# VHH binders against q68dx3r342to642, part 5

Target 1, 301 residues: q68dx3r342to642
Amino acid sequence: RDLCVVLLNGQHLEVKCDVESTVGAVFNAVTSFANLEELTYFGLAYMKSKEFFFLDSETRLCKIAPEGWREQPQKTSMNTFTLFLRIKFFVSHYGLLQHSLTRHQFYLQLRKDILEERLYCNEEILLQLGVLALQAEFGNYPKEQVESKPYFHVEDYIPASLIERMTALRVQVEVSEMHRLSSALWGEDAELKFLRVTQQLPEYGVLVHQVFSEKRRPEEEMALGICAKGVIVYEVKNNSRIAMLRFQWRETGKISTYQKKFTITSSVTGKKHTFVTDSAKTSKYLLDLCSAQHGFNAQMG

## First folded at step 19 (VHH)

Design o01
Fold by OpenDDE, fold request of step 22:
Structure o01 (fold): chain B 301 residues (1-301), chain A 123 residues (1-123)
Amino acid sequence: as target 1 above (301 residues)
Amino acid sequence: EVQLVESGGGLVQPGGSLTLSCAASGFTFSDYRLAWYRQAPGKKRELVAYITHGGSTVYMDSVKGRFTISRDNAKNSVYLQMNSLRAEDTAVYYCAKEVGYDVATGTYYYDYWGQGTLVTVSS
């Protein structure tokens, strides 16, 4: 049986496995293949409804595999079982990372998150990050650049939403000019600056999942952000997230689940905040994610 | 509704063995940690052992090497094999389900105890 693992560099890796294979086994195979170090920061995830859900290393693949994956021979018409290698735990500073390859992986992750708008940035920062990415990949502005021929595709460096607002041509011109006017920077140095900029963002390292309020109208969309520092409650309006509540771990007593419900209890006030997810599985996942993030924070502190 | 039903308790002599069973219902069994607790007369309830969804096990020090917690996901059951029983093991044993995470202690906590099953170790 085969599954596909998408690496952070965009590479698709075919992994041979059986019904008894665990997520951990696949993880080890993939990370070995990619020669990754500092494995503690990484995880495998599956995608559901445009969200990524990290998998426990002890979980058997058969438990999460799509229908038909267990059947041999695999029907060619079946959807490929696809997992994603992702950063699960985000360090506060890239300087804590020991290996250049690990830093590069963080760069790739954050670049992807920015482009796919999982990590919010204002327009100015988006353009700046675009330029840094150009510097990372191309180095300095090409001096022999013919204005009529773009040397990059805007969609590879700027989120679609901003392109739509500014237009592709304007983005091309603006980013090119910014690149031209930028100080010399390239390669790893550009990536590090990218990391530095992104690590200052409010949503850096925040894993966001859609939830619903128990008290509010069902039509009101909310999200939980889970990170090393705690849990953030977002209100989602017009594809923007507004932080409404923050639960630092030191302020958090118990986190509990009941069926589809996810509850955070303040250690200070004793107040309970309950959110509704789409399934018991999701609520349990969120609980485990909180546990994992809290544990990570404790280890790093 | 989540239900846990313990069984298998009884009277046993010191050095004897006993296997406790717990039948679970009302939740996706394979997704949760399960634990065994015990409460001796006049003492507080204490965690004896737990098993993760992946099968990892943890034991209290006093039962290490003597007790084994296991699970059968197909049967929605968790077990506690108790060997080399001692008088101090006399207690009502409870099965519990993971219900949450205590941030202060950094540990999962459990609930939904059944009626328990009495284990008496006596000569």
Scores: ipSAE 0.901, ipTM 0.954, lowest interface PAE 0.3, mean pLDDT 94
Fold by ESMFold2, fold request of step 22:
Structure o01 (fold): chain B 301 residues (1-301), chain A 123 residues (1-123)
Amino acid sequence: as target 1 above (301 residues)
Amino acid sequence: EVQLVESGGGLVQPGGSLTLSCAASGFTFSDYRLAWYRQAPGKKRELVAYITHGGSTVYMDSVKGRFTISRDNAKNSVYLQMNSLRAEDTAVYYCAKEVGYDVATGTYYYDYWGQGTLVTVSS
């Protein structure tokens, strides 16, 4: 049977596999196709409600496949099975990455996360990152270009929310002017500077998932950010999130789940913080993600 | 409501074999790690073995090569095959389910719900 894996460069790969194939088997096939060498940072994920959920390599594909995928005699069914190759573990400094292709994957994902507003930063930085992405693709400002004629789509480089605040025309002009005045950077050099800027962001490497407070107003949306450094608790309002509490791993005792509940116990105060998720599977996933990120942090030390 | 029901214990001679079973219900069995613990009289409960959702296994040193943990997701059951039994293996054995992750130790931790099953190894 066939599934689709979306790569960070936008390629869609059809992977032929057995119903009993594991996520690990698909991962190996996809990363081999992409010529990736440094595999420990990557994983396969499915998307649910605009959030990515990473899969364990031991997981059987049949456990997560859409209904009917196991019985696809003609492959003309509407039940497509799509996974995403994503970075799960973000290094603290891009210099730890040994291969240029690995750094390119980090660049691609970070650019996509900024553009799709999974990773937030201020307006000045957003414009800078847009220009760096232009330099990565085009190099120097095109000499044959007239300033009043666009040579790129603003939506490919600047998040929609900033375009709405500044207007598309103003963004086009300002990014073009910044590109014209920029130093001679191209390709990997521009991508490295992009990485250098993004790794300084507070939410760099933070995997964010929606949760709800058990002890606050029932309608208050919250989020958990899980990363190599620990867990961040956010309050979510107006599609914006505000960090309210941070647990470094040293400040964290036990993490547990019970049905839809996810609980973090502070090792400093002994206080338990409980959050409600949409399912027992989500609670279990968040626990496993914490375990994985904690393990990564220890190995990076 | 999580339920774990152990069975298969009994009296066995040194060098003998015994298979313990644990029937589980009240949770999605295939999603969680399962473990066997044992407690000898007057001693603390200790982890004997655990098995991941994908079938990977870990054993305490004293039982490596003699015990085998396995699972059957279709039957919601976890097993402990015990070979070459010794007197020091005498204990009540408990089936346990993953409930959390202990950051201080970097390991998952488990809880148990059953009464256990007694294994007695004696001549």
Scores: ipSAE 0.756, ipTM 0.879, lowest interface PAE 0.5, mean pLDDT 88
Fold by OpenDDE, fold request of step 22:
Structure o01 (fold): chain B 301 residues (1-301), chain A 123 residues (1-123)
Amino acid sequence: as target 1 above (301 residues)
Amino acid sequence: EVQLVESGGGLVQPGGSLTLSCAASGFTFSDYRLAWYRQAPGKKRELVAYITHGGSTVYMDSVKGRFTISRDNAKNSVYLQMNSLRAEDTAVYYCAKEVGYDVATGTYYYDYWGQGTLVTVSS
């Protein structure tokens, strides 16, 4: 039996396994193939409703495999079991990473998150990050190229929403000009600058999941952001997230789940904040993610 | 409704063995940690062992090497094999389900205790 693992560089890796194999076994195979170090930062995730859910290393594939995956031969392409290699734990500073390849993986993750609009930033920063990515790939502005032909595709460097607002032509012109006017920077140095800029963003390292309020209108969309520093409660309106509450770990007493409900109890006020998820599985996942992030933070301290 | 039912307790001589069972219902068994607790007369309830959803186990020091916690997801059951029993192991044993995470202690905590099962170790 085969499953597909998507790497951060976009490569699709076919992994041979059986239904009794664990997520950890697949993880080890994939990371070995990619020669990754500092494995503690990485995880395998599946995608559900455009969100990524990290998997526990001890979980057997048969538990998470899509229907029909166990059947051989596979009947339809829809039954393809696909996992994603992702950064699960984000360091506060890239300088804490020991290997250049690991830093590169962080760069790739953040580029994807920016492009796919999982990580929000303003237009100015988006353009800046686009230029840095160009510098990482091309170095300096290509002076010898015919000015009439684009030397890059805007969709590879700028989010679709901004392209739609500015138009592709304007983005092309603006980013090209910014690149031309930029100081000399290329390769790894450009990637590091990219990391530096992104690590300053409010949502850096925040894993966001949709939830609903227990008390408010069921139509009101909320989200929880879980990261090394704690939990953030977002109100979501018109594709924007506004931070409403922040629970640092030192301010958090207990986190609990009951069926679809996820509850955070403040250690300061004693107040309980309950959110509703789409399933008991999701609420449990959020709990485990909090535990994992808290543990990571403790190790980094 | 979450329900845990303990069984298997009884009278046993020092050095003897006993296997406790706990039948669970009302939740997706395979997704949660399970634990055994015990409470001796006049003492506080204490964690004896827990097992993760993936089968990793942790024991209190006094039972290490003597007790084994295991689970059968197909039967929605968790077990405690107790060997080399001692008088100090006399207690009511409870099965519990993971319900949350205590940030201050950095540990999962448990609830939904059953009626318990009495283990008496005596000559």
Scores: ipSAE 0.901, ipTM 0.954, lowest interface PAE 0.3, mean pLDDT 94
Fold by ESMFold2, look of step 20:
Structure o01 (fold): chain B 301 residues (1-301), chain A 123 residues (1-123)
Amino acid sequence: as target 1 above (301 residues)
Amino acid sequence: EVQLVESGGGLVQPGGSLTLSCAASGFTFSDYRLAWYRQAPGKKRELVAYITHGGSTVYMDSVKGRFTISRDNAKNSVYLQMNSLRAEDTAVYYCAKEVGYDVATGTYYYDYWGQGTLVTVSS
């Protein structure tokens, strides 16, 4: 049977596997194809409602596959099974990454996360990152530039929400001028600068998932950000999230689940904080994600 | 409502064998870690073994090589095969379900809902 794995460079890789194969088997095949050596940062995920959910290596593919995928004597497009190779664990500094290919994968994902508005930052930084991505692809500002002819499509470098606020024309002009005035950078050097900038963002390495308040109406949307340093509680309004509370791992006692509820207890105050998820499976996933991120933090020096 | 029902305990000679069973309901069994705990008279409950959703197993040192934990997700059941039983294995055995993660210890923790099943090893 066939499944599709989307790589960070945009490739769609068709992987042949047995119906009883595990996620781990697919991960090994995909990372071998991509020549990745620093595997500990990566995982396979599926997408649900614009959120990525990482799978552990023991999970059998038939448990997560779409209906009919296992029973394919005759292949149909309705049975397409797609997974994503993504970075799950973000290093505190890109210098900890020993291989250029690994740093390139971090760049690709962070760029995509910026463009798809999964990683937020202010307007000035968004423009700076757009210019760095241009430099990575094109190098210096074009020597013979025709003022009225753009050399790039703004939507490939700047998130849609900023384009709407500034207009496409203003974004084009401002990014072009910033590119003209920028230091000469090319390829990997521009990518490293991109990584340096994104590492300083408050949401760098934060895996964000929608939750709801236990004590509020359904209209009160919240989010949990789970990362190597701990857990961030966000209030979400008008598609903007505001950090309301932070738990470093040393300030965290027990994390528990019951049905759709996810509870985190402060080890400093003893206070319990409970959130509602869309399913028992999601609350269990968030618990496992906390366990994994805590374990990564303990190993990162 | 979560329910765990243990069975299979009894009186056994040293060196003998028993298979404990635990029937589970009230949750999606295949998604959670399951464990066996035991409590000997005058002792605190101790973790004997656990099994992950994917079938990976961990055992306490004194039972490794003698006990085998297994699960059947189709029957919502977890088992403990106990071989080469010793007097020190005498205890009430409890089936347990994952309920959380303890950050201070870096380990998952469990709770139990059943009466347990008594295993007595004596000549």
Scores: ipSAE 0.764, ipTM 0.881, lowest interface PAE 0.5, mean pLDDT 88

Design o01
Fold by ESMFold2, fold request of step 22:
Structure o01 (fold): chain B 301 residues (1-301), chain A 123 residues (1-123)
Amino acid sequence: as target 1 above (301 residues)
Amino acid sequence: EVQLVESGGGLVQPGGSLTLSCAASGFTFSDYRLAWYRQAPGKKRELVAYITHGGSTVYMDSVKGRFTISRDNAKNSVYLQMNSLRAEDTAVYYCAKEVGYDVATGTYYYDYWGQGTLVTVSS
């Protein structure tokens, strides 16, 4: 009947559809509303356990909707039906994007992912990115300093975990000083530099999903990072991840699934690496994500 | 425990029609690509058609416009409607389920679990 789509600018869009509508129909409506023309980088996703899972355009909404959504209005489900417009495919350089609106969407998602700590980087880079976002909104440091008071809220530019470690006052002072000493940038120019910095990050464009070890201790948490370049295997401890193995696509033979198991075979060594997911559906999703990211990489050359 | 059981084959005259059926069990049918393959006498097994979880279809060139692959997720079944049959369509037809992705070829690959169903087109 009704679903909510969260856009990258934070806007919540109510979309009217019938129970037989597809994800593709919703995607077209949402991207038309947002005036987006370079659509191949974007997808609709649902959130599960703080992870985004992208949907195929041919998937029917009734297959993924919360229980009760298809029924008569007076039997309304407890859960609302919410999807997210997200970037699925990350270009290696923002110059490959033809439209300023597309580059702005990349900026919005990367900024949000840094603030929400989905994309990690060191303290120095976090502060630099905060200053660039501040410059995108305000331009140069305010020269009309009649009163000594803050001109921005730190939580809008710096992730909460860094604010906790440094204190809000120290963050305020450090970001202000860096802003004062920064070159003159405004609006789109600051956003482009933000993109330049983020595209250099090791986890730029990496879609991370929780998995578990098959071997001796299946309770041990791991993660798979899937991106245009290949697959990264992480060990996860104390909500912190460390890369253990990397598979470029040319080093990868076959990827297969069986029930909750997801297996990558190295084409270099012939060794099979098997991981356990929470469901056969998740295993299948990870395989499809690998296929999609591999295809995107081939298109970039 | 994955099972695929093909049926509906038989003897038919050129220009005739047949519908092949495949009953599936042991997996969440609606989540996977399904395919039909065929193997003619003395030839290698070849992909005839596949259908995605969302119903998109792809056909080999020689059957395009004559064959239609479809699925019924409520019945855990995939079908191949074959029209305008020709002598060269004579083969054992196999139902197949997606099991993986081959990075070297950039394609999904399938496994077979059934004995197939024989289609003979002759007069």
Scores: ipSAE 0.724, ipTM 0.854, lowest interface PAE 0.5, mean pLDDT 88
Fold by ESMFold2, fold request of step 22:
Structure o01 (fold): chain B 301 residues (1-301), chain A 123 residues (1-123)
Amino acid sequence: as target 1 above (301 residues)
Amino acid sequence: EVQLVESGGGLVQPGGSLTLSCAASGFTFSDYRLAWYRQAPGKKRELVAYITHGGSTVYMDSVKGRFTISRDNAKNSVYLQMNSLRAEDTAVYYCAKEVGYDVATGTYYYDYWGQGTLVTVSS
């Protein structure tokens, strides 16, 4: 059967596999194809409601495949089985990555997360990152540029929400001028600067998932951010996240699940914080993600 | 609600073998870690072995090479095959289900709901 894996560079890789194949087998094939050496940071994920959910290597593909994938050699467009090669574990500094290809993957994912507004930052930083991405791809401002003729598409470098607020014309002019005045950076050097900027963002390396409050505010949207340092609790209003509570791992006691409920206990106060998810499977996933991120943090020191 | 029912205990001579079974219900069995614990008279319960959803296993040192934990997701059952039994293996054995993650120890922790099954190893 056919499985599509989307790589961070945008390539769609078709992987031939048995119905009994595991996620691990697909992961090994894909990472070998991409010539990746530092595999521990990466995982395969599926996407649900614009959120990525990482899969364990032991999981069989048939357990997660869309309906009809097991039984039909010819797939309908709605039943396409697509996985994503994503970074699951984010290092605190890019210098911990030994290979340039690994750093390039971090750059690609962070750039896409900025553009898709999965990772937030202010307007000035968004423009700076857009220019750095231009420098990574094109180097210096084009010598033969006519100022009335654009040389890039704004939507490839700047998130849609900023384009809407500033207009495409103003974004084009501002980014072009900043690019013209920038120092000569090219390829990996521009990507390293991009990484340096994004690593300072409060939500760098934070895997965010929608949850809901328990009782008395049944429609109150919240989110959990899970990362190497711990867990962040957000309140979500008007498509913006506000951090309300942070648990560093040393401040965290036990994490438990019961049906659709996910509970985290503060080891400092003893208080329990319970959130409602869309399924028991999601609650279990969040617990496993906490375990994985905590383990990564211990290995990093 | 969650139910775990242990069976298969009994009297066995040193060096003998015994297989314990645990029937589970009330949760999606295939998604969770399962474990066996034991409690000898006058001692605390201790983890004997656990098995992940994907079938990976971990054992305490004193039972490695002698005990085998397995699961059958079609039957919602967990098994403990015990070989080369010793007198110190005498205990009540409990089947347990993952309920959470303990950050202080860096390990998953389990709960149990059954009365256990007694294994006695004696001449």
Scores: ipSAE 0.734, ipTM 0.860, lowest interface PAE 0.5, mean pLDDT 88
Fold by OpenDDE, look of step 20:
Structure o01 (fold): chain B 301 residues (1-301), chain A 123 residues (1-123)
Amino acid sequence: as target 1 above (301 residues)
Amino acid sequence: EVQLVESGGGLVQPGGSLTLSCAASGFTFSDYRLAWYRQAPGKKRELVAYITHGGSTVYMDSVKGRFTISRDNAKNSVYLQMNSLRAEDTAVYYCAKEVGYDVATGTYYYDYWGQGTLVTVSS
């Protein structure tokens, strides 16, 4: 039986598995293939409703596999089982990473998150990050460039929403000019600057999941951000997230689930904050994610 | 509704063995940690062992090497094999389900125990 794992560089890796194979086994195969170090930062995830859900290493693939996957070789397009290698735990500073390859993986993850608008930043920073990515991948501005042929595709470096607002031509011209005028940073140095800039963003390292208010106000979309520092409650309006509450781990008492409900209790006020998810499975996932992030923070502290 | 039903308790001599069972219902069994607790007469309820959804096990020092916790996801059941039983093991044993995470202690906590099953170790 085969599954596909998408790496951070965009490569698709076909992994052979047994029915009883675990996520951990697949993870080991993938990380070995990619020669990754510092494996503690990485995880495998599946995608659901444009969100990524990390998998536990002990979980059997058959439990999460799509219908029909067990019945291979009757492969239909509907039976494709795809997982994603992702950064699960984000360090506060790239200097804490020991291997250049790991730093590169962080760069790839964050670049992808910026492009896919999972990590929000303003227009100015978006353009800056685009230029840094060009510096990382192309080096200096190509002097021999024929004006008629762009040396890069704007969609590879700038989010679609900004391209739509500015137009592709304007983005191309502006980013090219910025690249031309950029400092002599290239390659790894440019990637490090990219990491530095992204690590300063408010949503850096925050894993965001949609939730609902217990009071069923249909008009108020909410989301939870879970990260090494704690839990953030977002109000979502017009595709923008506004931080409403922050629960640092030192301020958090018990986290609990009941069916679809996810509850955080403040250790300071004793107040309980309850959110509704789409399933008991999701609420349990959020709980485990909190546990994992808290554990990570404790190890790094 | 979450239900846990313990069974297998009884009278056993010191050095003897006993296997407890717990049948679970009302939740996706394979997604949760399960634990065994016990309460001796006049004492507080205490954790004995727990097993993760993936099958990793942890034991209290008092039962390490003697007790084995296991689970069968197909049967929605968790078990406690007790060997080399001692008089101090006499207690009502309860099965429990994971319900949350305590950030202050950095540990999962449990609830939803059933009526329990009595284990008496006596000569």
Scores: ipSAE 0.880, ipTM 0.942, lowest interface PAE 0.4, mean pLDDT 93
Fold by OpenDDE, look of step 19:
Structure o01 (fold): chain B 301 residues (1-301), chain A 123 residues (1-123)
Amino acid sequence: as target 1 above (301 residues)
Amino acid sequence: EVQLVESGGGLVQPGGSLTLSCAASGFTFSDYRLAWYRQAPGKKRELVAYITHGGSTVYMDSVKGRFTISRDNAKNSVYLQMNSLRAEDTAVYYCAKEVGYDVATGTYYYDYWGQGTLVTVSS
């Protein structure tokens, strides 16, 4: 059987596997192919409703494969099985990463997260990050360019929402000017500065998933952010997330699931906070993700 | 509703073998860890072994090398093969389902015990 794994650099890798193959086996094949080290930070995920769900290494592919994947040896458009290599565990500082390739992978992940608006960032920082990305790719402002042709596409460096608000032309002009006026910085140095800036963001390393309140209207949108430091409860309004509650691990007692319900119990107050997900599978996933992040934090601490 | 039904208990001589079974229903069996607990007379219930959804197993020290936990996802069943049984293994054995994660201990915890099945090891 064949599946497609999308790498952080955008490359699509065709992986051959058996019906009984595990996620771990595929992960090893992919990371070997990409010559990745420090594998502890990475994970394979599938995408559902624009969210990424990390897979457990022990999980058999047949359990998560699309219908028909088991039965057909050849890929059909309807039976395409696609996974994504992603950063699962985010270090607090890029200096903790030992390999340049690993740092580069973090850079790629964060660029994607910023562009796809998975990681919130204000307008000023977005523009700054855009310039840093340009510096990483082009170095200094290219003086010798054709007047009528932009040397970059704004959509590759700035989120669509900001482009829509400012207009593409304005963004192009502003970012180009910022790049022109920027200090000499290029390549890996620019990427490291990018990492430095992004690691200061409130949502850095936070994996966000949509949930609903048990007590509130079913239509009221909330989200849980799960990271190495704990769980964040967000209120979601007009595509904006506001942090309402924070549960650091030291303040967290038990995390439990019942059917679609996900519950966090404070170790301090004993208060239970229950959220509703779209499925028992999702609630279980969130539980496991919390466990994994907590474990990672313990390891790094 | 989650249901767990244990079976296979009985009287066995020291050194003997016994296989316990647990039939599960009311949840997606393959997504959860399962565990065996036991409770001897006058003692607290204790973990014996657990198996992850992927089939990884962990055993209490007292049963390592003698007991084997396994699962059959197609049958929604978990098993405990008990070999070289000892008098101290006498207890009511319970099957349990994973229900959550205890942050303080860094471990998953279990619930939804069945009625249990009695294992008596005696000459």
Scores: ipSAE 0.880, ipTM 0.941, lowest interface PAE 0.4, mean pLDDT 93

